VHH binders against p95470. Designs and how they scored, part 9

Target 1, 316 residues: p95470
Amino acid sequence: KQVDVHDPVMTREGDTWYLFSTGPGITIYSSKDRVNWRYSDRAFGTEPTWAKRVSPSFDGHLWAPDIYQHKGLFYLYYSVSAFGKNTSAIGVTVNKTLNPASPDYRWEDKGIVIESVPQRDLWNAIDPAIIADDHGQVWMSFGSFWGGLKLFKLNDDLTRPAEPQEWHSIAKLERSVLMDDSQAGSAQIEAPFILRKGDYYYLFASWGLCCRKGDSTYHLVVGRSKQVTGPYLDKTGRDMNQGGGSLLIKGNKRWVGLGHNSAYTWDGKDYLVLHAYEAADNYLQKLKILNLHWDGEGWPQVDEKELDSYISQRLK
Below, E stands for the ipSAE of ESMFold2; O stands for the ipSAE of OpenDDE; V2 stands for 0.75 times the mean of E and O plus 0.25 times the DockQ between their complexes.

## First folded at step 1 (VHH)

Design s11 (framework vhh_sonelokimab_d1)
Fold by ESMFold2-Fast, scan of step 1:
Parts: structure tokens; sequence; C-alpha cells
Structure s11 (fold): chain B 316 residues (1-316), chain A 124 residues (1-124)
């Protein structure tokens, strides 16, 4: 059986790969080869005590993690939310190692990083992703629907916004004037991830709808900037914060709901990591790791046929 | 044909204990995360907790932590909910559910597999 994941992110400690995904307590898998995965742990055994205060409709599911190694610690960012609502918060929990057999292994929750509140915020505090700029400053991109995707500067210990705060709008789609501020609305954009390659930062975003089996319309777009703060321009020169975005990959008859990517450089090669729903397997969400290539003008490209060739396996 | 059948409900005095069972058939039980939900009269269906296919990972709603324990026996295709220190507020129909779809987790209208429920009444 393939490893089933939604919203996958990865990191490496030593010779071991770790995969984090949406689920109760955040599901963690480990692998030596990125193909054969075994259950490792979960980050939480009990929902955060503040979860229902932030999100009254919270159902126990922690969403859309990102994992980031910084100064000897692993930072696991997670989302508390409810489907279709911006009663949400991004939290962070920290560990010295990802090896459960280590005497230093323990997840220590540092609480809320940011919170969105309906009517106060025209953004949704979910889908975090961490990026360090070329000066070593660490930033978080995040967001879903509403007023789009945001980027803010993190403080020195990566647990809160920096003081003074610095925020940027990096991508958005047109929002229906018929939707009040409490509604998610028509701006189907979420799951930012930024990869630095050469002189550019590349912003990936998921457009469309996840989480609807065969009715999912999720697909990936990209833009780039020489500054982490943007503007991120697509291939036509359109600003992603004004509806720009160049198609990277979309679904087909076999694979639906492609999105929520991360992107990495491992051992000199570039990879796109995402989930996709397999139509022939009742739209079960599956891990995909695709080679990320670059065209003559420095734009990323992937081979759709690799969706069929990469098959992750769950051990036992 | 997938079927989940709850049992063990009934009348219990306040402060008492009760163990619910959910028998699964028609699926590879160990491959599915399974959980418990309840619905009190006039309230929305609420999540109680879930357990991974291997049984190594559990996740609980805060209100049930310490009073309720979820376990499973994959050799018997059975999910359990041990309820201790029961209160009148625990009176509800208790449902087991198996979720193979992210979006249906905790959403009654979208779950792929649900039991028919077992009534637990806590009163003297």
Amino acid sequence: as target 1 above (316 residues)
Amino acid sequence: DVQLVESGGGLVQPGGSLRLSCAASGLTFSSYAVGWFRQAPGKEREFIGAISGSGRSTYYAVSEKGRFTISRDNSKNTLYLQMNSLRPEDTAVYYCAADTYYDSWGKPSEFDYWGQGTLVTVSS
C-alpha cells in the first residue's frame, strides 16, 4: 500500500528522510530511500488546549505542517482550523532530533505564532512555509483564500513575528464582492512555498479546490522574484499579488487534486514534493516526488509522466 | 460491503464506567485510522478521539482526555472506547467511523464509513 499523505513536507537528519503530513497530531514517517516509508511518530497525542478557543469547529485534525531546521533544532509548524473558516492559528513545536530512539527526542510545543480572527483579518492563518533569505533572515509565508498569501518576518527564535513587525502580500486572486469578510470567498489560492534557486526566489502556490475527491481542481502555479518579499512575477510579467501565476502542473484522468507542494534541493538535484489523489484508488491522497528541471530562461518544469513512475510504499 | 457495528451502550449512573466496542467488516481494518464521535440531543456531532491503523498513535479532544481511552484490536477488527467517570453531559449517541479521506475527517456528511450508533444514557 502506498503511503497516504496530504500536505507533505520533508527534511533529512543524517541518512534518514522524514515526512510530515496533515493528520491527527501530525503524522510522521521515516525512510532511508524516499520510496519505502515506515510510521515514525506523531507530534501531538492530544489536541492543543487553545484549539477550540481559536477554532470552535476544530475536529482534532492538525493541518499543513512545515518542518525547518535552525541552529540545532527542528521547528514543526502546524495549523489549527476548520474547513471553510478563518478561525485559525499557526503554532510551532520544537525537537532537537527527529529520531524517536534518541534520548533527546521530545516535542516541545511553543504555542501560537499567529492567529486569524473573522472580520478582523482578511486572511487565513494556515499553510505555513519557512524560507531564509540571502541575509539569513527567516520568513514565514502562509495563507488560504480570503485576501491571499502573506509573508512576514520571524523573530530570532522563530516562534513569533519579529518586532517591529514586517508583513508583505505576495500572491492573491480576485475575491468576489458578494462575499463578506467572514466567508472564504472565490479567491481559490493557498499553500505557498518558496524555493531559492540561483538569484531568484520561486513562489509556488496551489490554485483551485482541494479535498473534494474527484471534484478537486487543485493545481500548481509559480512566479519568481530577486527579493524574498516580492513582487513575484509570472512568465508573462504579471504580479502574483495581482492574479499572476504560471501553470507548473495540473491533474489528469488518473491523478486529481495535485497540490500543496514543497520543493527542495537534495544532493545537487531539485525536487517537487506534493500530494495527488489517485482516481483508481478511490481518490486516496498519495505522496509524489518529482524531478524539478529548469528551462533555458530559469523557469521550473516537471514531467507529468513521473506521477505514474514514482510509487511510495508504506512498510507493513 | 463495509460495515461498522457499535455495541456496549446503555444506562449508567453518574460516576460509572462503560466500554463501547465497534466491530468492523469488509475492509482491511489495520489500514484505516478509526475514531469515535458522539452526538448529544440538539447538538452537533463532535469528535472524541482517533487511533492510527497500527494503534501506536492516538489523538483526543481535550474534554475527553483522561476520562476516555481509545484502543483497538486488529486481530478482532474491533475498536474500543473506555469511558470512566461518566457525567450526565456524556449522554449521547456514540458513533465509530473509519476515514480514508482527509476532507471527511470529523465531518458527518462526508465520512465514508460510519456505524449506526449506540446510545449512552448517564442518569440515576
Scores: ipSAE 0.000, ipTM 0.367, lowest interface PAE 10.8, mean pLDDT 88

Design s12 (framework vhh_sonelokimab_d1)
Fold by ESMFold2-Fast, scan of step 1:
Structure s12 (fold): chain B 316 residues (1-316), chain A 126 residues (1-126)
Amino acid sequence: as target 1 above (316 residues)
Amino acid sequence: DVQLVESGGGLVQPGGSLRLSCAASGRTFSSYAVGWFRQAPGKEREFIGAISYSGGSTYYAVSEKGRFTISRDNSKNTLYLQMNSLRPEDTAVYYCAAVPDFRYGTSYEASDYDYWGQGTLVTVSS
């Protein structure tokens, strides 16, 4: 049986790959080859005690993780939210190792990094992704719908916003000024992820709707900037914070709902990691790892035919 | 946020057909996935079928596929269930239900639905 995931992110410890995805307590898989996956653990056995206070409709699933290794620790960022609402928070839990057999293995929750509150915030505190700039400063990108995607500077411990705080709007789609601030709206953009390659930061975003089986419209767009704070410009020179975004990949008749990517450089090669729903398997969400190539102008490219050739396997 | 009202239930003979309607309130109906469930006396609610927000995808309980057809008309804010070749075992209260678009997870179990109608009774008997 293939491994099924939504919102996948990966890291490596030694010779072992770890895959994190949306689910109860965040689901963790491990692999030696990125093809054959074994269930490893979940980061939370019991949901965070503050979860229902922030999100009264929270149903136990932690969403959209990101994993970041910094100064001997693994930082796992996670989202607490409810459907169609911005009663949300991004939290962080840390571990010294990802190996459950290690005597040092223990997830230690550091609590809330940021919280969104309806009527106060025109953004949704979900879909975190971590990026270090060329000076070693660490930033978090995040967001879904509402007023778009944001970036803020993290403190030295990576557990909260820096003081003084520094925030930037990095991508958005048009939202009606007549819409109430409590409504998500139709500005269908979420799941930012930033990769640094050469002189550029590349911002990937998911446009459209996930989570509707064959009616999902999720697809990936990209823009780039020489500064981590933006502006992120697409191939036509349009600012992503003004509706810009160049298509990277979209679905076809077999693969639908492509999105929520991460991107990595592993052993000198670049990869795009995402989920896709397989029409022939009742739209079950599958892990996809695609080679990321670069054109003559430095723009990322993927081969859609690799959706058919990469097949993950779930081990017993 | 959305209000649902079922209609069209009643008494039918075995082998007969019946069409149920579900009227929904307001502007938001076209952004919801909606479905039909039934509950026989003393039993749990069971899934019959669901239709995506656009109407482009339909999902059925395997045992009911071919006998029941779900459709929607977003311009009329109405959901339909066409029921053919009815059996005494189909006797139940039939509910329409709606789920917001932005929930992660793709299950069409009763627990995934937030808005429910009051139900309409269908009795299949001679």
Scores: ipSAE 0.000, ipTM 0.174, lowest interface PAE 11.8, mean pLDDT 86

Design s13 (framework vhh_sonelokimab_d1; at its last look DockQ between E and O 0.01; V2 from the best seeds 0.00; counts 0 for: pae E 20.8 > 2, placed apart)
Fold by ESMFold2, look of step 2:
Structure s13 (fold): chain B 316 residues (1-316), chain A 123 residues (1-123)
Amino acid sequence: as target 1 above (316 residues)
Amino acid sequence: DVQLVESGGGLVQPGGSLRLSCAASGFTFDDYAVGWFRQAPGKEREFIGAISWSGGSTYYAVSEKGRFTISRDNSKNTLYLQMNSLRPEDTAVYYCAKDQYRGSYYPTDFDYWGQGTLVTVSS
């Protein structure tokens, strides 16, 4: 049985890999080999205490996690939202270890990091991803639809924006001026993830519409910048804030759409982690861990044939 | 049982060419990346290159320097190594090898080698 995941992120503690997925309370799986996965835990047994205040139609699913290790702690960021709404917030919960058998294992929710409010904010507070810059400053990227993807400095304990606040727009698509600010609109961009490689920060973003089974148009684009704050430019030099974005990978007949990636360097090799919709299995979202290669000009490459690999991620 | 049987080795003059074959049986050949190694007398086994399960991509060690071409025919369960511009330093036993993991695009760990075929390049 393949691992059914949505918005996968991963980290390692000791000899054990941990995978975090959108779902009730954020579903956590563990593995010794990144192939065979076991259910481990959920980060919340009961929803965050503030969830219904932020999103009255909250359905119990926490979205789009990111996991970040900092100074001996594991920071799990998560999103509270409803599909098609920007009544949303990103929260953070913290643990000393990911091993549920440890006496130190305990998720301690630190509450809201940022919150979006319809009409006030032309952005949606979901899809967090954490990146540290070359100066040791930690940043959060985020966003889905509306005015696109943003980046802001985190404070020293990584639970709130820094004071004074510093925010940047890093990518956006054109949005109709005729659209009411409360509506998601036509700018189909979300799920930023930033990877440092060589002299560049690489911004990955998901374009298109996820979650529509065979009608999904979801795919991945990339741009790069010498500064974490941007501007992120695609291969033609077009700014991602101006509709730029070079195609990294899109779906095929068997795997119709894909996106919401993370990217990692592990043991000297680079990987792209994402979900893809399997046509032959009722368009369920399946985990993909793909090799990320770099061409002679420093642009990331994925071999599209890896999508059709017969190695399945297994749930035990 | 898994079997990899190399053939096509022999004596060849410097500057010559040789094509090696590896016949696979006992496993689903097109589920695995496969590759070639060689071992010269008194040396460690040396990676030459590998080819993805579908044959869509190849990877070569730097020592090959464009003289060798790896290919596969999944309908015949056969892996090939075309060697051109052979040199005395290419004298070695050549081994076919199978990746441990199904469906891998790049080999991550080889778990089975054939018995090898001797290539001698002598003037």
Scores: ipSAE 0.000, ipTM 0.113, lowest interface PAE 20.8, mean pLDDT 85
Fold by ESMFold2-Fast, scan of step 1:
Structure s13 (fold): chain B 316 residues (1-316), chain A 123 residues (1-123)
Amino acid sequence: as target 1 above (316 residues)
Amino acid sequence: DVQLVESGGGLVQPGGSLRLSCAASGFTFDDYAVGWFRQAPGKEREFIGAISWSGGSTYYAVSEKGRFTISRDNSKNTLYLQMNSLRPEDTAVYYCAKDQYRGSYYPTDFDYWGQGTLVTVSS
């Protein structure tokens, strides 16, 4: 009865935590304690009507959400894509509350934020994550494979790129120059998430492959910068935009495919939220919430043993 | 505990039609992509096609060429395969399958199969 998630992100409204994940219409769970979870809603009852226009091979699944609270509204970012293609878009839908019992509860889709087009873009418009900088400017990080992970400045209502536009490349792995630009290639990097802690922005990224049962190689790396725009440097001083990244956590014999994290500070404590596939349970993807600790040099650390001790429960 | 139960197979003459059904239980049916595979005698299992959680999108293997149509009824937890213009080469055991992960139609991502239903196309 554990919570089945892929690509989990969280927020809090009042005393209630809400969990969003890849799934039909973006699956939403709620919890009072971050352990016992109750199905809440789906953000979409039907796929966006524009999805097949942007992504001709779209198979109906909405991927890789991020949830961001800003000035009295909840912004839910979601990905429209097809496996192995960069015919993709990130959309956004907004709500005044996450409580389905509220008279103000209504998801209002604002449409496309950005779109990637094969051979025009050497990036994939999926895996959004929102970060506000220390001056209150809001940015979106995103990306998967191709030419890596990008960051751009959002406009004031958080629904489109700012004008004038500002874009940065924040992380990438080497891609063969012999690969056609329409192909994903071998640069196995995706799912950026940025957490601000002290004087640093920490960029988390998933390296390797998800979604292949025991053959999944997904694992998390990290780098940091004093500026949200980068450069994000790993522990050795190597730029993540030049193949850098310091290992945070990887799979073992019991837990495989660890990745697609979010990270948060709640009530003065720091947390890493991710999925992991349990080998003994036919590689079922499970929610994991781990404590995030900091070493003497300010680098994040997690205890792999918490993969065994955090056990979510699905209520009703 | 996942169960998938196929039905509707049988003997049909070339050019005929069959509709296969798959009754699903033990999981939230409308949360998963589901699909059809077949295995002919002495051959490897072959992907036919899949349908998204809502029924809003379908994906077919190129060899099916519009002869097969996949649909689902989420109110009945049932998956269907409509097979038209059947050929002797379509003779196989047909399997219903549940996607392991949301958002994937890759054939290796299906992790639960039913016991299959035999379709024989011959005169």
Scores: ipSAE 0.000, ipTM 0.303, lowest interface PAE 12.2, mean pLDDT 88
Fold by OpenDDE, look of step 2:
Order: structure tokens, then C-alpha cells, then sequence
Structure s13 (fold): chain B 316 residues (1-316), chain A 123 residues (1-123)
């Protein structure tokens, strides 16, 4: 059986790969080869103590993790939210190791990084992604729908926005100003992820709708900037903050709703990690790890054929 | 057809214990995560917890420091909810539910529900 995950991110400790997914307590899998995966653990055994305060209708599912290593520690960012609402918060929990067998293994929740409030904030505090710039400053990108994707500077502890605060809008789609601010709207953009490569920062984003099996319309777009703060321009020179974005991968009849990606450089090779819905399996979401290539102009490319060739194995 | 049937509800005194069962049929039980919900009078249905398809992982939305324990017996197609140290505020109709996926959860993943069993905690 394949690994059926949503919003996958990945990291390595020693010779072991760890995969993190949306789910109860954030699901963690481990692997030695990034093909065969075993259940490892969950980051939370119970909901964060503040979850229902932030989102009264919280259903126990923690969303869209990102994992970031910093100064020998693992920072796991996660989202508490409700479907279709921006009553949300991004939290962070920290561990010394990802090996549950280690005596040092302990997730310590540091609490809320940011919180969005309906009618106050025209952004949604979900889908965190961490990037360090060339100066060593760590940033968080996040967001979905509403006013689009945001970027802000993290403090030295990586637990709160830096002071003074520095925020940037980095991508958005058209939204009617007449729409109620509490509504997500038609700006179907979410799940930012930034990769530093060559002379540029590359912003990946998911357009369309997720979580609807065969009706999912997720696909990936990309832009790039020489600065982490943007502007991120697509292949035509259009700013992603003005609706720009170049299609990276859309999928096919066999694999639909591709998106919510992460991207990595491992051992000199680049990878795109994402989920896709498999038509042949009643549109069950599956982990995909694709090779990321670059064309002569430095734009990322993937081979859709790898959607068929990469087959994860969930081991019992 | 998918069927979930809860049992074990009833009247219990504060501080008491109760074990609920959910009999599942009409689908491959050990291929799906399952969970428990409850709805108190005048309140919205709330998530209690879930257990993975293999039983290897549990998640609890209610932070009650071990008062509630979810388990499953795949050989019997049965889901359990052990409730200890019950309180009057635990009074509710308790529902078992089926997840539509094998692994990771996402919003609206639960697609089938039982009819529920009433638990009343009162002196």
C-alpha cells in the first residue's frame, strides 16, 4: 500500500528520513530510502491546549506542517483551523531528535506563532513554511485564500514574529472587495513554499481546491525573486502578488489535485514533495517525490511520468 | 452498506466509568481510521478522539489526561471508548464514525456515523 498523506514535508536525521503530514497530532513516518515508509509517531498525543480557544470548531486535525532544523533542534510548525474559516493559528513544537527511541525525544509545544481573526485579518494563519535567507535570517511564509500569501520575519527563537515586525505580501489572486471579509473568497491560493536555488528564491504555491478527491483542482505554480521578500515574478514577468504564477505541474487523468508541495536539495539533487489524488484508487491521496530539474533559464521542471514511477510503500 | 452501531451507554454516577462499543460492518474495518464524537444537549458535536487503521496511533481532542481511552479490535470489527472519572459535563450522545482514508486525517474525513448512544452522568 502507498503512503496516503496530505501536505507532506520531509527532513533527515542521520541516515533516517522523516515525513510529516496533516493529521491527528501530525503524523510522522520514517524511512531509510524515501520509498519504504513506516509509521513513526505523532507530534501530539492530545490537541494543543489553546486549539479550541483559537478555533472552537477544531476537530482534532492539525494541518499542514513544516519541519525546520535550527541549531541542533527540530522545529515543527503546524496549523489549527476550521474548514473555510480564518479562525486559525500557527503553532510550533520543538524536539531535540526525531527518533522516538532516543531518551531525548520529547516534543515541547511553544505555542502560537501567529493567529488570524475573522473580520480583523484578511489573511489565514495556516500552511507555514520556513526559509532562511542568505544572511541567516529566518522567515515564515503562510496563508491561504483571502488576501493571499504572506511572509514575515521570525525572531531569534523562531517562535514569534521578530520585533519590530516585518511583513510582506508575496502572492495573491483576485478577490472582490465587496465580499465579506470572513469569507475565503475565490482567490484559490495557498500552501507557499520557498526554495533557495542558484541566484533566486523560488516561491511555490498551490492554486485551486484541495481535499475534494476527484473534484480537487489543485495544481502548482511558481515564481522567483532574487530577494526572499520578493517580488516573485513568473516566467512572463508577472508578479505573483498581482496574480502571477507559472504552471509547474497540473497532473493528468490518473493523478489529480496535485499540490501543497515542499521542495528540497538533498545530496546535490533537488526534489519536489507533494500529494496527489489517484483516480484508480478512488482518488485516495498519495505521497509523491519527484525529481526537480531546471531548464536553461533556471526555471524548475518536473516529469509528470514520475507520478507513475514513484510508488511509496507503507510498511506495517 | 456501511453500518456503525454504538452500545454501552446509560446512566452512571459522577466518578464512575463506562465502556462504549461500536460495531462496524459493510466496509473493511482495518483499512480505515475510526473515531468518537459526542454531542451534548444544546451544543455542537465535538470530536473526542480517533484511532488509526492499525491501532498503532491514537489522537485525543479532549485533554483529560487519560480519562478517555480509545482502542479497537480489528478481529471483531469493533471500536471502544473507555471513559473513566466521568463528570456531569460528559453527559451527551456519543457517536462512532468512520474515516474515509487509511492514513492521515484532513478536514471532513469522517464520512459515516452511527446513531449514537446516550451517556448520562448524574448523581
Amino acid sequence: as target 1 above (316 residues)
Amino acid sequence: DVQLVESGGGLVQPGGSLRLSCAASGFTFDDYAVGWFRQAPGKEREFIGAISWSGGSTYYAVSEKGRFTISRDNSKNTLYLQMNSLRPEDTAVYYCAKDQYRGSYYPTDFDYWGQGTLVTVSS
Scores: ipSAE 0.014, ipTM 0.286, lowest interface PAE 8.6, mean pLDDT 93
ESMFold2 (binder alone), look of step 2: mean pLDDT 81; pTM 0.823

Design s14 (framework vhh_sonelokimab_d1)
Fold by ESMFold2-Fast, scan of step 1:
Structure s14 (fold): chain B 316 residues (1-316), chain A 125 residues (1-125)
Amino acid sequence: as target 1 above (316 residues)
Amino acid sequence: DVQLVESGGGLVQPGGSLRLSCAASGRTFSTYAVGWFRQAPGKEREFIGAISGSGGSTYYAVSEKGRFTISRDNSKNTLYLQMNSLRPEDTAVYYCAAHPSYWGRSYSEGDYDYWGQGTLVTVSS
């Protein structure tokens, strides 16, 4: 049984897996086996009170979550935005447990983490992902189109940028200087996610266009760095902040729009989690959990054939 | 916070057609995937089909594919079920239901938060 998601991220509490995706209030699913999913909750019953002030065209959808467990709390990061605009903000809401039956279950919104404003910022404050470095410092990667993907250091409470602030540009594609700063432009890059493996941080990014059914060109690229701050270099040694990126997976006739991944190590095995549109099912967005393998040079690889089966989604 | 009211049920001869409507009240109708279920006398409730919040994606139970069409008009806060080539076995109370996910594709009635009261469809000569 599949689940219909866009921009999936996962975590585990006890013996239960939780899946978070783009939707009204952020849609939450639960599973005991990562194969059979059931609706669990929405993180927001009503939109954040600040949402339309930041994004006047906001339509009630909260986008592109990330979930991060830190010091006994679950931090759910979410995006407030509108298509084609950088009138956006990343917010955070916190819960002690993900079990809706618990007396301690309550999402508490902590407000805005960062905001992008047209003409001021050549970046879009959406698509957050959290990574802790090898010294225990927590960072957020984020971004879509405009001037690319950014990384900044979070404060101790994980609710705001650290002081003093520290920011890095980690990946970008060329943008026309003739394009107005308020427009997204043609630099089709978004949805960063960073995974630590061995001596490297691996930066995954989605190139191309989502959200256009059979016309979607979304696909995943990767680069790596020994420092969380970059530079992230692809297999040819090209900096991702200068247009580099090595292809990890792309669509085929059956599956299109592959992207917006997260990546995890569970019980000593590595996994890539993403969405893909099924051509035979009117391009409906499906959850995919693929085994992540490593070649002799330490680069990630996936088996495209796993897109056609439930094997990557089943514990045997 | 959405209320649903079905209408359009009635008596239809075998081979006939019928269109059901489901009127929603509340600000957030377009943020829900919505679906149709039916329950025949003495049987369990079964899933017919659902449509995403935007109306861009539809899915159906295999047995109903090709005979029933689901659509929605968010400007009117209304969900529709067009039923063609009706059979006596289609006699049931038809319910509309709202799934909290915008893309919700659940065949399980327990995953739907809001339900209408139902409208009776009788297919008989």
Scores: ipSAE 0.000, ipTM 0.229, lowest interface PAE 15.7, mean pLDDT 85

Design s15 (framework vhh_sonelokimab_d1)
Fold by ESMFold2-Fast, scan of step 1:
Structure s15 (fold): chain B 316 residues (1-316), chain A 125 residues (1-125)
Amino acid sequence: as target 1 above (316 residues)
Amino acid sequence: DVQLVESGGGLVQPGGSLRLSCAASGRTFSSYAVGWFRQAPGKEREFIGAISSSGGSTYYAVSEKGRFTISRDNSKNTLYLQMNSLRPEDTAVYYCAADEGYYLGKFSPSQYDYWGQGTLVTVSS
């Protein structure tokens, strides 16, 4: 059986790969080869105590993690939210190791990083992704619908926004100014992820709708900037914060709902990690790891045939 | 990995009620989405309903809404199916099934990894 994931992110500790995804307490898998996966753990055995205060309709599933290794610690960012609402928060929990057999293995929740409140905020505090710039400053990108995707500078502990705060709008789709701020609206953009490659930061975003089986319209777009703060320009020179975005990959008859990617450089090679729903298998959400190639202009490209050839295996 | 054992089946008269249980052992049960299926004699396995890992969300086959209720008690590692207003056509072997992942729209047997051995429910006078 293939690995069932939504919103996958990965990191490596020693010779072991760890995969984190949306689920109860955040689902964690481990692998020695990025193909054969074994269930490892979940980061939370009990819900964060603040979850229902932030999100009254919270149903126990923690969404859209990101994992970031910094100065000997693993930082796991997670989202508390409810479908269609911006009653949301991004939290962070920390561990010294990802190996459950280690005596140092213990997830320690550090609480809320940022919270969105309806009508106060024209953004949704979900879908975090961490990026370090070329000066070593760490930033979080995040967001879904509303006013689009945001980037802010993290403090030295990576647990809250820096003081003084620094925020940037990095990508958005058009939203009617007549829409009430409490409504998600029609700006179907979420799940930012930034990869640094050469002289550029590449911003990936998921456009369209996930989570609707065969009616899912999720697909990935990309833009790039020489500065982590943007502007992120697509292949035509259009700013992603003004509706720009160049198609990287979209669904076909077999694979639907492609999105919520992460991207990595491992052992000198570049990879795109995402989920895709297999139409022939009742739209079961599956892990996909694709090679990232670069064209003569420095733009990322993927071979959609790898959606068929990458087959994850769930081990006992 | 999780192992599942169903219980609570038996003979019941039309209009009666039964509560089925599914006891889980092995890895942490509360991390799994779980569902109920049934298989009538000579037929394919049919989806009844599913419940999220926290118990906060349920999804039922349209034909079973109102008569059947799924619940779980994670402290006991147990899944339940409350069956009311039973009819002769409800006669079947009932299976519980589990899978890792959060997606509640799973309604095909192929979308579940772990299965119990089943418990027989006979609705007859």
Scores: ipSAE 0.000, ipTM 0.135, lowest interface PAE 18.9, mean pLDDT 86

